# VH-VL binders against p08169r482to628, part 2

Target 1, 147 residues: p08169r482to628
Amino acid sequence: LLCGVSDGKQRFDLSALARHSELEQNWEAVDGSQREAEKKHFFINICHRVLQTGQARGCPEDAAVCAVDKNGSKNLGRFISSPTREKGNIQLSYSDGDECGGGQKIITNITLMCKPGDLESAPVLTTSRADGCFYEFEWRTAAACVL
Below, E stands for the ipSAE of ESMFold2; O stands for the ipSAE of OpenDDE; V2 stands for 0.75 times the mean of E and O plus 0.25 times the DockQ between their complexes.

## First folded at step 1 (VH-VL)

Design c7 (framework fv_cixutumumab; at its last look DockQ between E and O 0.03; V2 from the best seeds 0.00; counts 0 for: pae E 9.6 > 2, placed apart)
Fold by ESMFold2, look of step 2:
Formats: C-alpha cells, sequence, structure tokens
Structure c7 (fold): chain C 147 residues (1-147), chain A 120 residues (1-120), chain B 108 residues (1-108)
C-alpha cells in the first residue's frame, strides 16, 4: 500500500502529511454551521490511522478519518487504497467506514491540490452527503506537488 | 473580484422547462457549494437546492423534489439549475449563491439573479 | 419544526438600536446566518456563525442566539440600513437550508 502515486512521468508522495506518534496531532476540520455544544470535529490522518490522542481518543482503532461529537465517534473510512491521480489532483479515498444505512459503509475522499511552499495548511470539509455515507475534504498543500 | 455570472432573463409558457446557468469567476469552483435560491415578486427567499461540484450530485429542498435538476461542470466552472413543469407560481428571480461548508452554509457570494417569467 | 419565523416589519429611529429576531427549533443546534437585501439587489451576507462579520460589513451589525432564537442587532442605525433582512439555517435534519420569511426594517 503506497502513500504516493506515479503516472509514468510524474511522482507524488504524501508522506509529509502523515502523523505517526503521540507527540504529533491529527489534522482537524470542523462543521462551522453547528453551535459550539453541537459541533462535530473531524480528525484526519494521511496514509495512517487517526492517532488516539486528545479528543480523538475514542475513535475507532483503524479509522483514517473520524467524526466526533457529543454523541460519540464514527469511522469515516480506513486507509486501504493507495492514492490516485484525478483530473490533475491527487485523490485519497478512505473506505469501509461505519455502516450508514442500507448495508452501505461510509467513504471519505480527500482531494489534494498542489500549493507550492505550504505544508502547514489544513483540510477543509467540502461535502457531507445527506445520507451520511460520503464525505469529502479539499486540501491545498505542497505535499501534493510533483516531486 | 470573485463573481457568479448568471444567464439572462427568460419568458416561458406553463408546462415548459427553464435552465439557468451560473458561472464562477476569479476563484476555485470546487472549494465551494453552489446553491439556488429563488424569490417570487414581493416574497421572501426560498432555497431550492445545491450541489458540490466535485461530486456532480445535488441536494434538493423537499418542495422541489422531482422538478429541479442541479448540475455542475467543473471544466467551465459553471452550475446549472433546470426547473420543469413550469407554473405561473414559478415566476421569480432565481439566484445562485456559493458557500463553504465549514462557514456554516453562509452564502458569501451571490449572482445578480435571473428573472424567469411564466405566462401564457 | 425546522421553519424559521421572523417578524414581517420592524422600525427604528435614526441612530437608535434595533434587534431583528429569527425563531425555530433548529436554532437550538445550528447558528443562524443573516443577510441584508435592498430593493432590486441580491442579498448580501452580514453575520454568520456565532458572531462573525464578513469584511466590509460595519461593526454596528452583530449577532447572538439563545435557545431557539437568533437575533441580528444594529446599533446606531443609519438610513442605508433600511432593507429587508433574512435569516437562514439548517433544518432539523441538518441536511437542508431554510430561510426565515424576512423582516422589513424601516429607519425613521
Amino acid sequence: as target 1 above (147 residues)
Amino acid sequence: EVQLVQSGAEVKKPGSSVKVSCKASGGTFSSYAISWVRQAPGQGLEWMGGIIPIFGTANYAQKFQGRVTITADKSTSTAYMELSSLRSEDTAVYYCARSEYSSGYAFDIWGKGTTVTVSS
Amino acid sequence: SSELTQDPAVSVALGQTVRITCQGDSLRSYYATWYQQKPGQAPILVIYGKNNRPSGIPDRFSGSSSGNTASLTITGAQAEDEADYYCNSRDSSGYHVVFGGGTKLTVL
């Protein structure tokens, strides 16, 4: 399983975004539409499960993206597929998350776009599908630039 | 600087369809949701639905289920709203508006509106 | 119900403070967002989230919420503040957007 992609001429490596130790923190996003007491927090790792630290301590063990609110946590997908090239960007698809109705399991896509010189940016939640089965984040980062 | 440019006014007969376009300029189309909001003469704002362009699928208000189709073309940064089976009650100004999900569905940029008149 | 209710009209004397309210059960869980609309124009965003003001909106505009009620407050109302004001939020499911019916503000 790779944390990168090659399309014959170009090579890409997302490893700089991966968080591996308890001294690091997960990447975070929030749903700003909700009042503070109801806020849902998204904890994200790249090519690795979410670290069991801070408010992510209750996340499912192999979740690569985890949603946490006052009612608990959900697995929004696992790292079980390598990144792909998609329309000039890199797509990382986390699948096999928690059950979300009708026998379906949650999938999260992260679309990573090259932003030279910036490794400190954060993912932004762009979609939460109404049936609760699909999430998408966009992420402008130097890690998505060609090697 | 960033703008949503909508197609021109339309006059339609009852029972026909209308398709309104909304082209984004000066920004990243895929980072935002595009919603359609209408306003009948002398009336308030009414959300019809919206789309996240990277998925190509839409979310619709219950009132418009089955009559509205919202699509997006990322290559041209353009969203479309098609309303079918038009009635005189559909006479309104139709706005497109963008929002970032993390901003709580705050519509920070609005098109100027497209007037659709449904008349025999 | 996820319906948002606003008073249809409110008046304020020039230079005075006015509060425009928006009520609905979903506001217990979600912030209201506020828009100003002048005749013949598209709405503009004035307040979102807890009390966030976009660039270019005067600091006399502020937002608050408590229980099922959100409020837009205009301190020191000016003639150019005369407009229609709308709130929106998510419905009770959290998946759809709903607007209040709008409030016509008259500055006397």
Scores: ipSAE 0.006, ipTM 0.565, lowest interface PAE 9.6, mean pLDDT 85
Fold by ESMFold2-Fast, scan of step 1:
Structure c7 (fold): chain C 147 residues (1-147), chain A 120 residues (1-120), chain B 108 residues (1-108)
Amino acid sequence: as target 1 above (147 residues)
Amino acid sequence: EVQLVQSGAEVKKPGSSVKVSCKASGGTFSSYAISWVRQAPGQGLEWMGGIIPIFGTANYAQKFQGRVTITADKSTSTAYMELSSLRSEDTAVYYCARSEYSSGYAFDIWGKGTTVTVSS
Amino acid sequence: SSELTQDPAVSVALGQTVRITCQGDSLRSYYATWYQQKPGQAPILVIYGKNNRPSGIPDRFSGSSSGNTASLTITGAQAEDEADYYCNSRDSSGYHVVFGGGTKLTVL
């Protein structure tokens, strides 16, 4: 299941990070170098598409990761892979985003790291590849801790 | 106290390669991006590229694409910058610098620099 | 990618206010970060984000931005402020770091 991951020894439940209701907000990451009025806002959901609320109302209906700035929205990934485990961290991959040039489509990776007791921290943008085709986020959260 | 400790000075011949190391101590290495910035004698600062150690993904300035390789070894908290096909114009002080992901390249901690001299 | 432009040199009298500027199209979207560099030393971070000072940086240093221009202001310049000052930011793509050419500050 897309919301769970198991390596046979440990179980993880990412459902606590899924936002389902219009009454909930998407997870939002920003690039801290950007001026507030001009920032790209990154809206992310886990095991669900981006909610059409607030600034994310313009996001594509099938986006699971979406970037919004003054020029509009961009789909950074439609399909989420099953979570994988790497050295105590959980990795999610979002594929089939918008075209980014050269016949490529955007891919987004998120690495979730255990932070006991914390289900409120948001993802942080860590990588924007020069060609615009690849994004990475780090997310410290209790959802990445062993049950 | 977080410090970035760089390898010692290098003297190289044109056409060779140099690999400079940058070891982080006293902090969470994987929570920060590590960039390489060089400065030729009497010149300004020039960003070469950076890496986020937890992902292993490096991003390079276009000028250095194809000649520079930035890597990180998370187990030893060490980042590396390898520059190939050295020219006399590559004579410079090479700095590693740390930035918090959310700061978007505000370099809060710098290594002391590694002098690389390329002479024929 | 957009480059950042700084004037090569500026002078200020001891105790007076000086403004060092950084200009580039990417500054409409990204904050400039400011560094001080003295001869033979690595740069030190002076201002980052909207107007944040790291611990240990005197309160006479402040940052501002408007349109495509970012500024570092030193209010009541001291002799030890004589140094090169560099701005950096993202390029217009948002994917690379670019530095300004540096401004040599002379405190008279």
Scores: ipSAE 0.009, ipTM 0.542, lowest interface PAE 12.3, mean pLDDT 81
Fold by OpenDDE, look of step 2:
Structure c7 (fold): chain C 147 residues (1-147), chain A 120 residues (1-120), chain B 108 residues (1-108)
Amino acid sequence: as target 1 above (147 residues)
Amino acid sequence: EVQLVQSGAEVKKPGSSVKVSCKASGGTFSSYAISWVRQAPGQGLEWMGGIIPIFGTANYAQKFQGRVTITADKSTSTAYMELSSLRSEDTAVYYCARSEYSSGYAFDIWGKGTTVTVSS
Amino acid sequence: SSELTQDPAVSVALGQTVRITCQGDSLRSYYATWYQQKPGQAPILVIYGKNNRPSGIPDRFSGSSSGNTASLTITGAQAEDEADYYCNSRDSSGYHVVFGGGTKLTVL
């Protein structure tokens, strides 16, 4: 699987966002919609599974996106598809997460948008479907800019 | 609050050049793209070109290729648009606009515009 | 040499819904952005991306796309919504920005 995408003459590489070492920290998404008492922590890695470190130590081994709350951790999707281009943005879809009912497995989509010069911003949770089967994040990052 | 402050109105003769400045204040300059958009009286918006200061390379609309030069000075957080060989049809309000969205074409902050009048 | 086309003028009754459409080949590949412009003022960004509203833009404004078209919808038009609306996007090459011709919205 590629951690990048090409669209005509334009090339994109998301590798700068990938965390590989257990000494590194996962990306933690921002979610401003949750009460502190019921807060879920969302950990994301790019083109790689979430590192089982810190608060994400209980995350499933194969999870590229993981949600952690007081009740435990959930696999919100695996890195099994390369990034794609959609309407000028980069789309990353993590699928084959934990079962969420009716045989359906959780899917997480990440929309990466170019923000030149910024490789430190965190992704933002924008959608959490009521059935718990779908999550969407937006990520403004320099990694989504054309090389 | 981030603002784009443009230079003042210009009155120019045909064949001359005009250079308009756009200074960003209240935020990071280099992390955004600055574009120039003009609007002739009673007409629509027309993109002229843009620059991402970090990269220093400008793109121009084909219509203005060879006649417009867009530059940026990161040290002063100022972008410039120079238009040469001015014609009467270049009479317009010239806007600078900032973008950060997906390759830089969603202009979320605009200058107030600079009126350039070309008359003999 | 890609272009975006808009109807030059549309009208809507107060409280009704109006859709302003932008059409162009580049819209198959890129989102449209939408701007509101009132006389003597600089344009204001109202919709960008899939359906994003900047802070301060009322939720009656929404964006959608289909094929080679993008649309700005005002659900429950208000008198203050009377203005010119422009779409823009990347051209087909992806290296340039193009604007639509603009649509004058009249609120009746």
Scores: ipSAE 0.017, ipTM 0.618, lowest interface PAE 6.9, mean pLDDT 90
ESMFold2 (binder alone), look of step 2: mean pLDDT 90; pTM 0.937

Design c8 (framework fv_cixutumumab)
Fold by ESMFold2-Fast, scan of step 1:
Structure c8 (fold): chain C 147 residues (1-147), chain A 121 residues (1-121), chain B 108 residues (1-108)
Amino acid sequence: as target 1 above (147 residues)
Amino acid sequence: EVQLVQSGAEVKKPGSSVKVSCKASGGTFSSYAISWVRQAPGQGLEWMGGIIPIFGTANYAQKFQGRVTITADKSTSTAYMELSSLRSEDTAVYYCARDTYYYGSGSFDYWGKGTTVTVSS
Amino acid sequence: SSELTQDPAVSVALGQTVRITCQGDSLRSYYATWYQQKPGQAPILVIYGKNNRPSGIPDRFSGSSSGNTASLTITGAQAEDEADYYCNSRDSSGNHVVFGGGTKLTVL
């Protein structure tokens, strides 16, 4: 699998967002739950499974997006597809997550949007489907700018 | 089916250069990195460098910087490793290998059969 | 040499368990990958990402890591397991690949 995307003469390298060392931290987002005890904390890695550190220690070994709450952890998808170019942005699709009912498995999409000079921003949860089977994040980052 | 097909054996004189090829199939060039690893007779494996064909970026081990050049031709799905200023110590089998974890993690899931390069006067 | 160290040789009796080790400071940060090489052949991948086996690798092969040490364990060694075993990982910068010196396994 490719840690980037090529579209004509434009090349996008996402390796700056990949975290490989336990000395680094996963990228994190939280949901909009009103009660702290009910909040889902999302741990995300790019081009790599989530790091087994902090609250993500219990995440499944093959998860690249993992949700943690008071009841434990869930695999929200694996990095098993290369990034694609979608409507001027870069899209990551993580599939083959945990089962969510009716024979479905969880899928997570992340849309990366160019923000020059910013490698410190974090993903923001934009969609959490009521059936628990689909999550979507937006992330504004310099890693989504053309090389 | 994934295959890495390497060019044939070479015999070279000291001071010359050698260029070994590695033709990749099975979508390797669009989704994976290609690394070069050598092994001198009776010795261990030694990573020389790798290339990400889709980005055109190459990365080299410190020991080989200045002597090795790794390139890729996307139209033929072929990676090349050129080693210059050859010495007798460069006598080895040279392997190309596909990197499963992109960006030089070293998880090489498919290997070419190797190209023997002999440097002798 | 030197960033990852392996003992050059180890032996095991048929049917017994053997542990091959790989040591280096980068293993505190990055997982080791293990390869088997038989004479005249290219290496084959046997363990990656701590303890994952590629399809076709027998389940007697397993990996583990603790601190600066990674281990390849063969439980119930068979004659066909006689080979050289190499570990590799990233160097301390995370940008380069380094191999251990290799361990020759003899099955008695």
Scores: ipSAE 0.007, ipTM 0.529, lowest interface PAE 13.5, mean pLDDT 84

Design c9 (framework fv_cixutumumab)
Fold by ESMFold2-Fast, scan of step 1:
Structure c9 (fold): chain C 147 residues (1-147), chain A 119 residues (1-119), chain B 108 residues (1-108)
Amino acid sequence: as target 1 above (147 residues)
Amino acid sequence: EVQLVQSGAEVKKPGSSVKVSCKASGGTFSSYAISWVRQAPGQGLEWMGGIIPIFGTANYAQKFQGRVTITADKSTSTAYMELSSLRSEDTAVYYCARGSEDYYGMDVWGKGTTVTVSS
Amino acid sequence: SSELTQDPAVSVALGQTVRITCQGDSLRSYYATWYQQKPGQAPILVIYGKNNRPSGIPDRFSGSSSGNTASLTITGAQAEDEADYYCNSRDSSGYHVVFGGGTKLTVL
């Protein structure tokens, strides 16, 4: 798997967003539509599985996107596809998450948008489909800018 | 469901500042994006900026950078937009609008606050 | 001037189809979102993303996007559809929002 995408003379390298050690923390987004006790916390990593630290300690070992709430943890997808370019943005697709009904497995998409100078911003949940089978995040970051 | 309640109309002199409030009721406040959009009489919609309270950083349209300040108080579920150095061209209806953790797709709007800058 | 361009006015006969367009280079990178505004009222979201409708928006409203152009189509226009329609999208940097100038729809 490549931790980046190349488009002719333009190159994008996402390695700056990859978190590797217990001295680092996962990227986190929160579903604010629910009460504190019922909130889903989304732990996300790039080109790497979710770090099993803090609240993400219970996440599946192969999850690269993991949701945690009072009922436990869910695998929202594995990092098994290289990043692609879509409409000037970088698209990340995580697939083969947990079963979600009807033989379907959870899929998560993240759209990275260029924000010069910012490598500390976090992903934002934009879609949580009612059937629980699809999640979508947007992330404004300097890692999505042309090198 | 969530509602956005805005402060009342204001009349201001050129060179002064105005601070408009937007209080969210029903549902969670801190993880939703709040945008400020203005509309001058007979004119179109213009995005001024927005804030996602959980991230703590506001983003501003280039035209308003240096004059506009957008803040949020999570304890009162209230967002604020302060516009300084007012000109007659700032006479407009100012709306706050909510997006789910993003400025994309503003699905809930306040009724608007009229700000008149004159004499 | 404006980064997103809309025609200022368009007319449609009752029951007919109308297409309102939004043009700008940022639409090559980002989808447009569409709003309906009636006099004295705040805007209402009618289409977001490429072609998603919020709950309560009639199925006669649809969106499309190609190249630097996004379109809002109203199939079988009704009298209550008479309003101003605005598109918005992100600017070329991806982290600011820009609106089109608006299109006044008259239903004849």
Scores: ipSAE 0.008, ipTM 0.496, lowest interface PAE 13.9, mean pLDDT 82

Design e1 (framework fv_erenumab)
Fold by ESMFold2-Fast, scan of step 1:
Structure e1 (fold): chain C 147 residues (1-147), chain A 121 residues (1-121), chain B 110 residues (1-110)
Amino acid sequence: as target 1 above (147 residues)
Amino acid sequence: QVQLVESGGGVVQPGRSLRLSCAASGFTFSSYGMHWVRQAPGKGLEWVAVISYDGSNKYSVDSVKGRFTISRDNSKNTLFLQMNSLRAEDTAVYYCAKDYYDSSGYYFDYWGQGTTVTVSS
Amino acid sequence: QSVLTQPPSVSAAPGQKVTISCSGSSSNIGNNYVSWYQQLPGTAPKLLIYDNNKRPSGIPDRFSGSKSGTSTTLGITGLQTGDEADYYCGTWDSSLSAVVFGGGTKLTVL
């Protein structure tokens, strides 16, 4: 199944980042700021929910971004908003994650940046807000380059 | 709560066109991929086409490529299937089905009741 | 012609158990998650099993799924007359880039 982003004039094909087979692995980022016993592992999928394989077996079924640590898993958001372009990059927004307090639900943003020839890189966590309600990732990938 | 209601089916001669509609309610239509699945009389299920949550991405089975076009109007919570150059082998009940996610195709959590298309001379 | 192979029919008595098989290849069942659908006579299909072995809310635990290699099975225990239906397996096929279904199995409760 194809997965695309369009700004009207340019088309971007994100299907190279979408994973839908149980033999495939989720994209993974690690929170490097925590000591080993408290590290969070972030499992991410594009245009698809997180695959329930390996360490992500406990992830919520509707999550497209899932955090796993010693306390279990959290839904960091579904891919439900239209991708947007800002400053030449592709912005993906994931909303309707788990409740995080004050009536809020977790939201995650991923900024895809064009890196020609690189389909092997993984997302990097750049922001983890102190209230646990907002996460940001940067991802440098050839999938973010124009077709 | 969740409802999918198909319409637009009928009896047509080969070579003619039909436009099927699927009215969705009870969920945020603009957040989910949508599919068309058909079933010929006395036969099994055959997947036809998918459209992503925002309409930007579409895919269909080869046997209908160039003849069928899937589309959606998120402001009206409606899915469409434009069927051109109809053939006898297109005779089937057509179901609209909700993807669990954007357009994963892994499974369909809700189905409509179907609308019947008969192509005969 | 269906890409996934199911027996055309299966039968058992009320209270008994039955298994329905579905066979494919590495490009479909072997590498991808499987779903099962129940179609009662004259009705639309409904989701019964997803992700090989998970049940949606409202589906009783009498229904179970399992996958081994390129095959999957639907298990039904404590058969009831209301279980008479056609059952379909379904999955993604990576070679065809399409959703594929089995040919369907008619369950008769005698």
Scores: ipSAE 0.061, ipTM 0.708, lowest interface PAE 6.3, mean pLDDT 86

Design e10 (framework fv_erenumab)
Fold by ESMFold2-Fast, scan of step 1:
Structure e10 (fold): chain C 147 residues (1-147), chain A 120 residues (1-120), chain B 110 residues (1-110)
Amino acid sequence: as target 1 above (147 residues)
Amino acid sequence: QVQLVESGGGVVQPGRSLRLSCAASGFTFSSYGMHWVRQAPGKGLEWVAVIWYDGSNKYSVDSVKGRFTISRDNSKNTLFLQMNSLRAEDTAVYYCARESIAARYYFDYWGQGTTVTVSS
Amino acid sequence: QSVLTQPPSVSAAPGQKVTISCSGSSSNIGNNYVSWYQQLPGTAPKLLIYDNNKRPSGIPDRFSGSKSGTSTTLGITGLQTGDEADYYCGTWDSSLSAVVFGGGTKLTVL
């Protein structure tokens, strides 16, 4: 699997967003629309599984996106496909997460948008489907800019 | 080695307040959720409250809501339980407990407990 | 009154096997991980089993856990006098937003 996209004339490298060390932190997003006791904390890694540190200690070993709330941790998808270009942005799709009913497994999409100079911004939850089977994040970052 | 040491218990009259402390050592306190669990004389375990590793989320059993407040100071490796409007039913040994895995709510280490007696 | 139901006591002779049951509902045992704790007289509780059937380092394999539906059991084989204690099951209850414990089972080695 690649941690980037190349279309022959332009190259995009997401490796700056990949966290590998226990000395680093996962990227985080929070659903701010919910009560303190009901909100989910999302732990996200790029091109790598979530680091099992802090609140993410209980996350499944192979999860690349993990949700933690009062009911435990859930695998929201695995890094098992390379990033692609979608409508000028970079899309990373994590699939094969936990069961979510009806024989389906959770899928999470992350849309990365170029923001020059910004490597410290965080992903923002934009979609949480009512059936619990699909999550979508947007992330504005310099890692989504052409090299 | 992991240690949790509770203090602040005592004998108080109904309606009074107490503040319990739990001093943690031997681990990175700021990485763990912390709980208070109590046990009345001759009775079973009753969960009281939790606070997440960074203090961002906390909740408590309904019978103490509005009266008890859990808090923590990560710079001092200390967990607190502020207990107001104490009742005879709050008489118990209060244990500080560490949550081994975030949001899995099982306790891999417990303190020795501090005794709170509410009597007139 | 506990949300999780355990027998108040069990007993057996040294070297024998006992099982301690714990029953709940879908909001607790049915949808969450279960733990078991041992409390020796005059001491704080000690973790015996976590995540339904896993043992912490230092807990002998004589202790085992299992979960089926809305119930769980603690098994103790090769019973020893030092196993005399109160045993508690525990889990999260999603409806209460609280950790709940069983009422406890006193194990007596006769």
Scores: ipSAE 0.006, ipTM 0.566, lowest interface PAE 12.2, mean pLDDT 86

Design e11 (framework fv_erenumab)
Fold by ESMFold2-Fast, scan of step 1:
Structure e11 (fold): chain C 147 residues (1-147), chain A 119 residues (1-119), chain B 110 residues (1-110)
Amino acid sequence: as target 1 above (147 residues)
Amino acid sequence: QVQLVESGGGVVQPGRSLRLSCAASGFTFSSYGMHWVRQAPGKGLEWVAVISYDGSNKYSVDSVKGRFTISRDNSKNTLFLQMNSLRAEDTAVYYCAKVWDSYGAFDIWGQGTTVTVSS
Amino acid sequence: QSVLTQPPSVSAAPGQKVTISCSGSSSNIGNNYVSWYQQLPGTAPKLLIYDNNKRPSGIPDRFSGSKSGTSTTLGITGLQTGDEADYYCGTWDNSLSAWVFGGGTKLTVL
């Protein structure tokens, strides 16, 4: 999988966001709208599957985005599309997550926005569709800045 | 074993040039951005420059802009720092370092190569 | 003077606990993860702590990190003579668009 994006004029390098070993942890987001007992923890990796560490040990081995709560884990996307540029931002799409009803599978989208100097901020959950079939995250990071 | 080995340091007069090299082994060099960090005698660590995984993007500290150029050769797993118009204040041990992906920590360091600029 | 401020030296006896402080601003420690490095005489720096309080594999649990606001501390318990070294904090600075390190703290085990 390609960790870079080019629109023919500007280049982006997402490799700094990829986590490859047990020495690292996954990127993590928490749904702040939920009660403590009901909170979902979202584990995300870029250009790599979710690392089997900490609370993410229960995640499917082929998950690239995984949600963990009191009821267990869900695969929120197995395959990441090649990154694309959308209106100045970098768009990532994760598809083929777990079944979520009516023959649908979970899809997760992440919009990366340029934040100069910041390679350490985490994704923020912006949308959790009521049917559980679609998740959106925003991520402000220097990896999304034009190089 | 993961390893970074610097070379090319030496003693030079002000205004001269040096080219430092860093040979990487034990990890996929072409997948990571690489950094140069220096340390003047008896002083602390100072970040110098970074180059992206594919060599297309380069950033450096203001004090070396226009004088130092970072580059890489992914076919040889080698990082370079071309240092022109050297000044006495550039005297330091120069370390090749890899940032630990998204954590912004320097996880792998070379042993360093010494650059002395003196008249 | 460094952008991040550390005491130049600290000392303690074997078996004691010691803490090394590092103070910055909102553009660095306040908005970014912090790492700590150990540099033994004549050697390259070694990563001790990343992401404010996490240890790489192989780093003993007697080393710990913490962050509060614009300051961070490195804690060392069960101090050993082999801990004599220079210690550096480090983080990204958003205003400078550069990595910044503290000035370093020399730890002496008496």
Scores: ipSAE 0.000, ipTM 0.492, lowest interface PAE 16.5, mean pLDDT 81

Design e2 (framework fv_erenumab)
Fold by ESMFold2-Fast, scan of step 1:
Structure e2 (fold): chain C 147 residues (1-147), chain A 120 residues (1-120), chain B 110 residues (1-110)
Amino acid sequence: as target 1 above (147 residues)
Amino acid sequence: QVQLVESGGGVVQPGRSLRLSCAASGFTFSSYGMHWVRQAPGKGLEWVAVISYDGSNKYSVDSVKGRFTISRDNSKNTLFLQMNSLRAEDTAVYYCAKDRGYSYGYFDYWGQGTTVTVSS
Amino acid sequence: QSVLTQPPSVSAAPGQKVTISCSGSSSNIGNNYVSWYQQLPGTAPKLLIYDNNKRPSGIPDRFSGSKSGTSTTLGITGLQTGDEADYYCGTWDSSLSAYVFGGGTKLTVL
């Protein structure tokens, strides 16, 4: 799993967001609606698979992004692409998640945005496509700032 | 195919220096952390040092701190280990190894190793 | 010596099963993913198992890993003469801020 990129003019390092030890916790996002039985918890790791801790113990062992709800867990992406810089933000793509119908597999994208001094903020779910095949998150973090 | 080729080993007297190189090919070198691991004759594996994908973060075992420096040149796809003030206990085969990502991971590919002998 | 403890040797006949143990503490095996490496005589180590129980592409399912508490085991079934090698467990140690290996186990195939 890749942990950063440099475009020759600006550098960033996502290693600060990587969680390696079971003593640490995965990054967590929740369904913003938080209504009734529809609440989902999303567990995300950077440069590594999700840690087998807390509710994420139910996640597939090879998940880098995992969703957990009352019906069980889903792998939202196994392979992390190389980070790219787009329009001043950093893009991460997670591919080869679970089957979602029509021969498709789940893909998750995360857009990281610079927030100086903040390494403890969490990703926020922005898109959950109706077919269950695509998820998007935004994450404001100092790890996305130019070094 | 991923390939790692170490060089720079040799026989040196205690207190001297050596610089090891590891030439990488078959993957995007600048995207992965790299490690040095050593093995003394007839002994087990000992992790020595790691360097992040861009060279900004470096860690090493306490026994080599202040003597060994890990570095990389991403433009040449090459990993280095500068070894100063060599001691007899540094005698080993030195392997470079590719991390899955930054560090703390596992070593998915290893080089063939280069031998360093520190002898009076 | 080594932070992770393995038996120095194990032996079995072709077709048999062997299990190689690796014992640590909460700062290493207890809190982190474990890998296993195979070293054939005269060669560099090769990754056998990662993330406690997963096999890289090309590793046969005769090799398996498992982790329980502060210990991990490598299982080899259908033992073949080509499996004769040294086997090492490895993981990160959070108290040392270093990657640590077991002392290694020499597997002899009779």
Scores: ipSAE 0.008, ipTM 0.524, lowest interface PAE 13.0, mean pLDDT 82

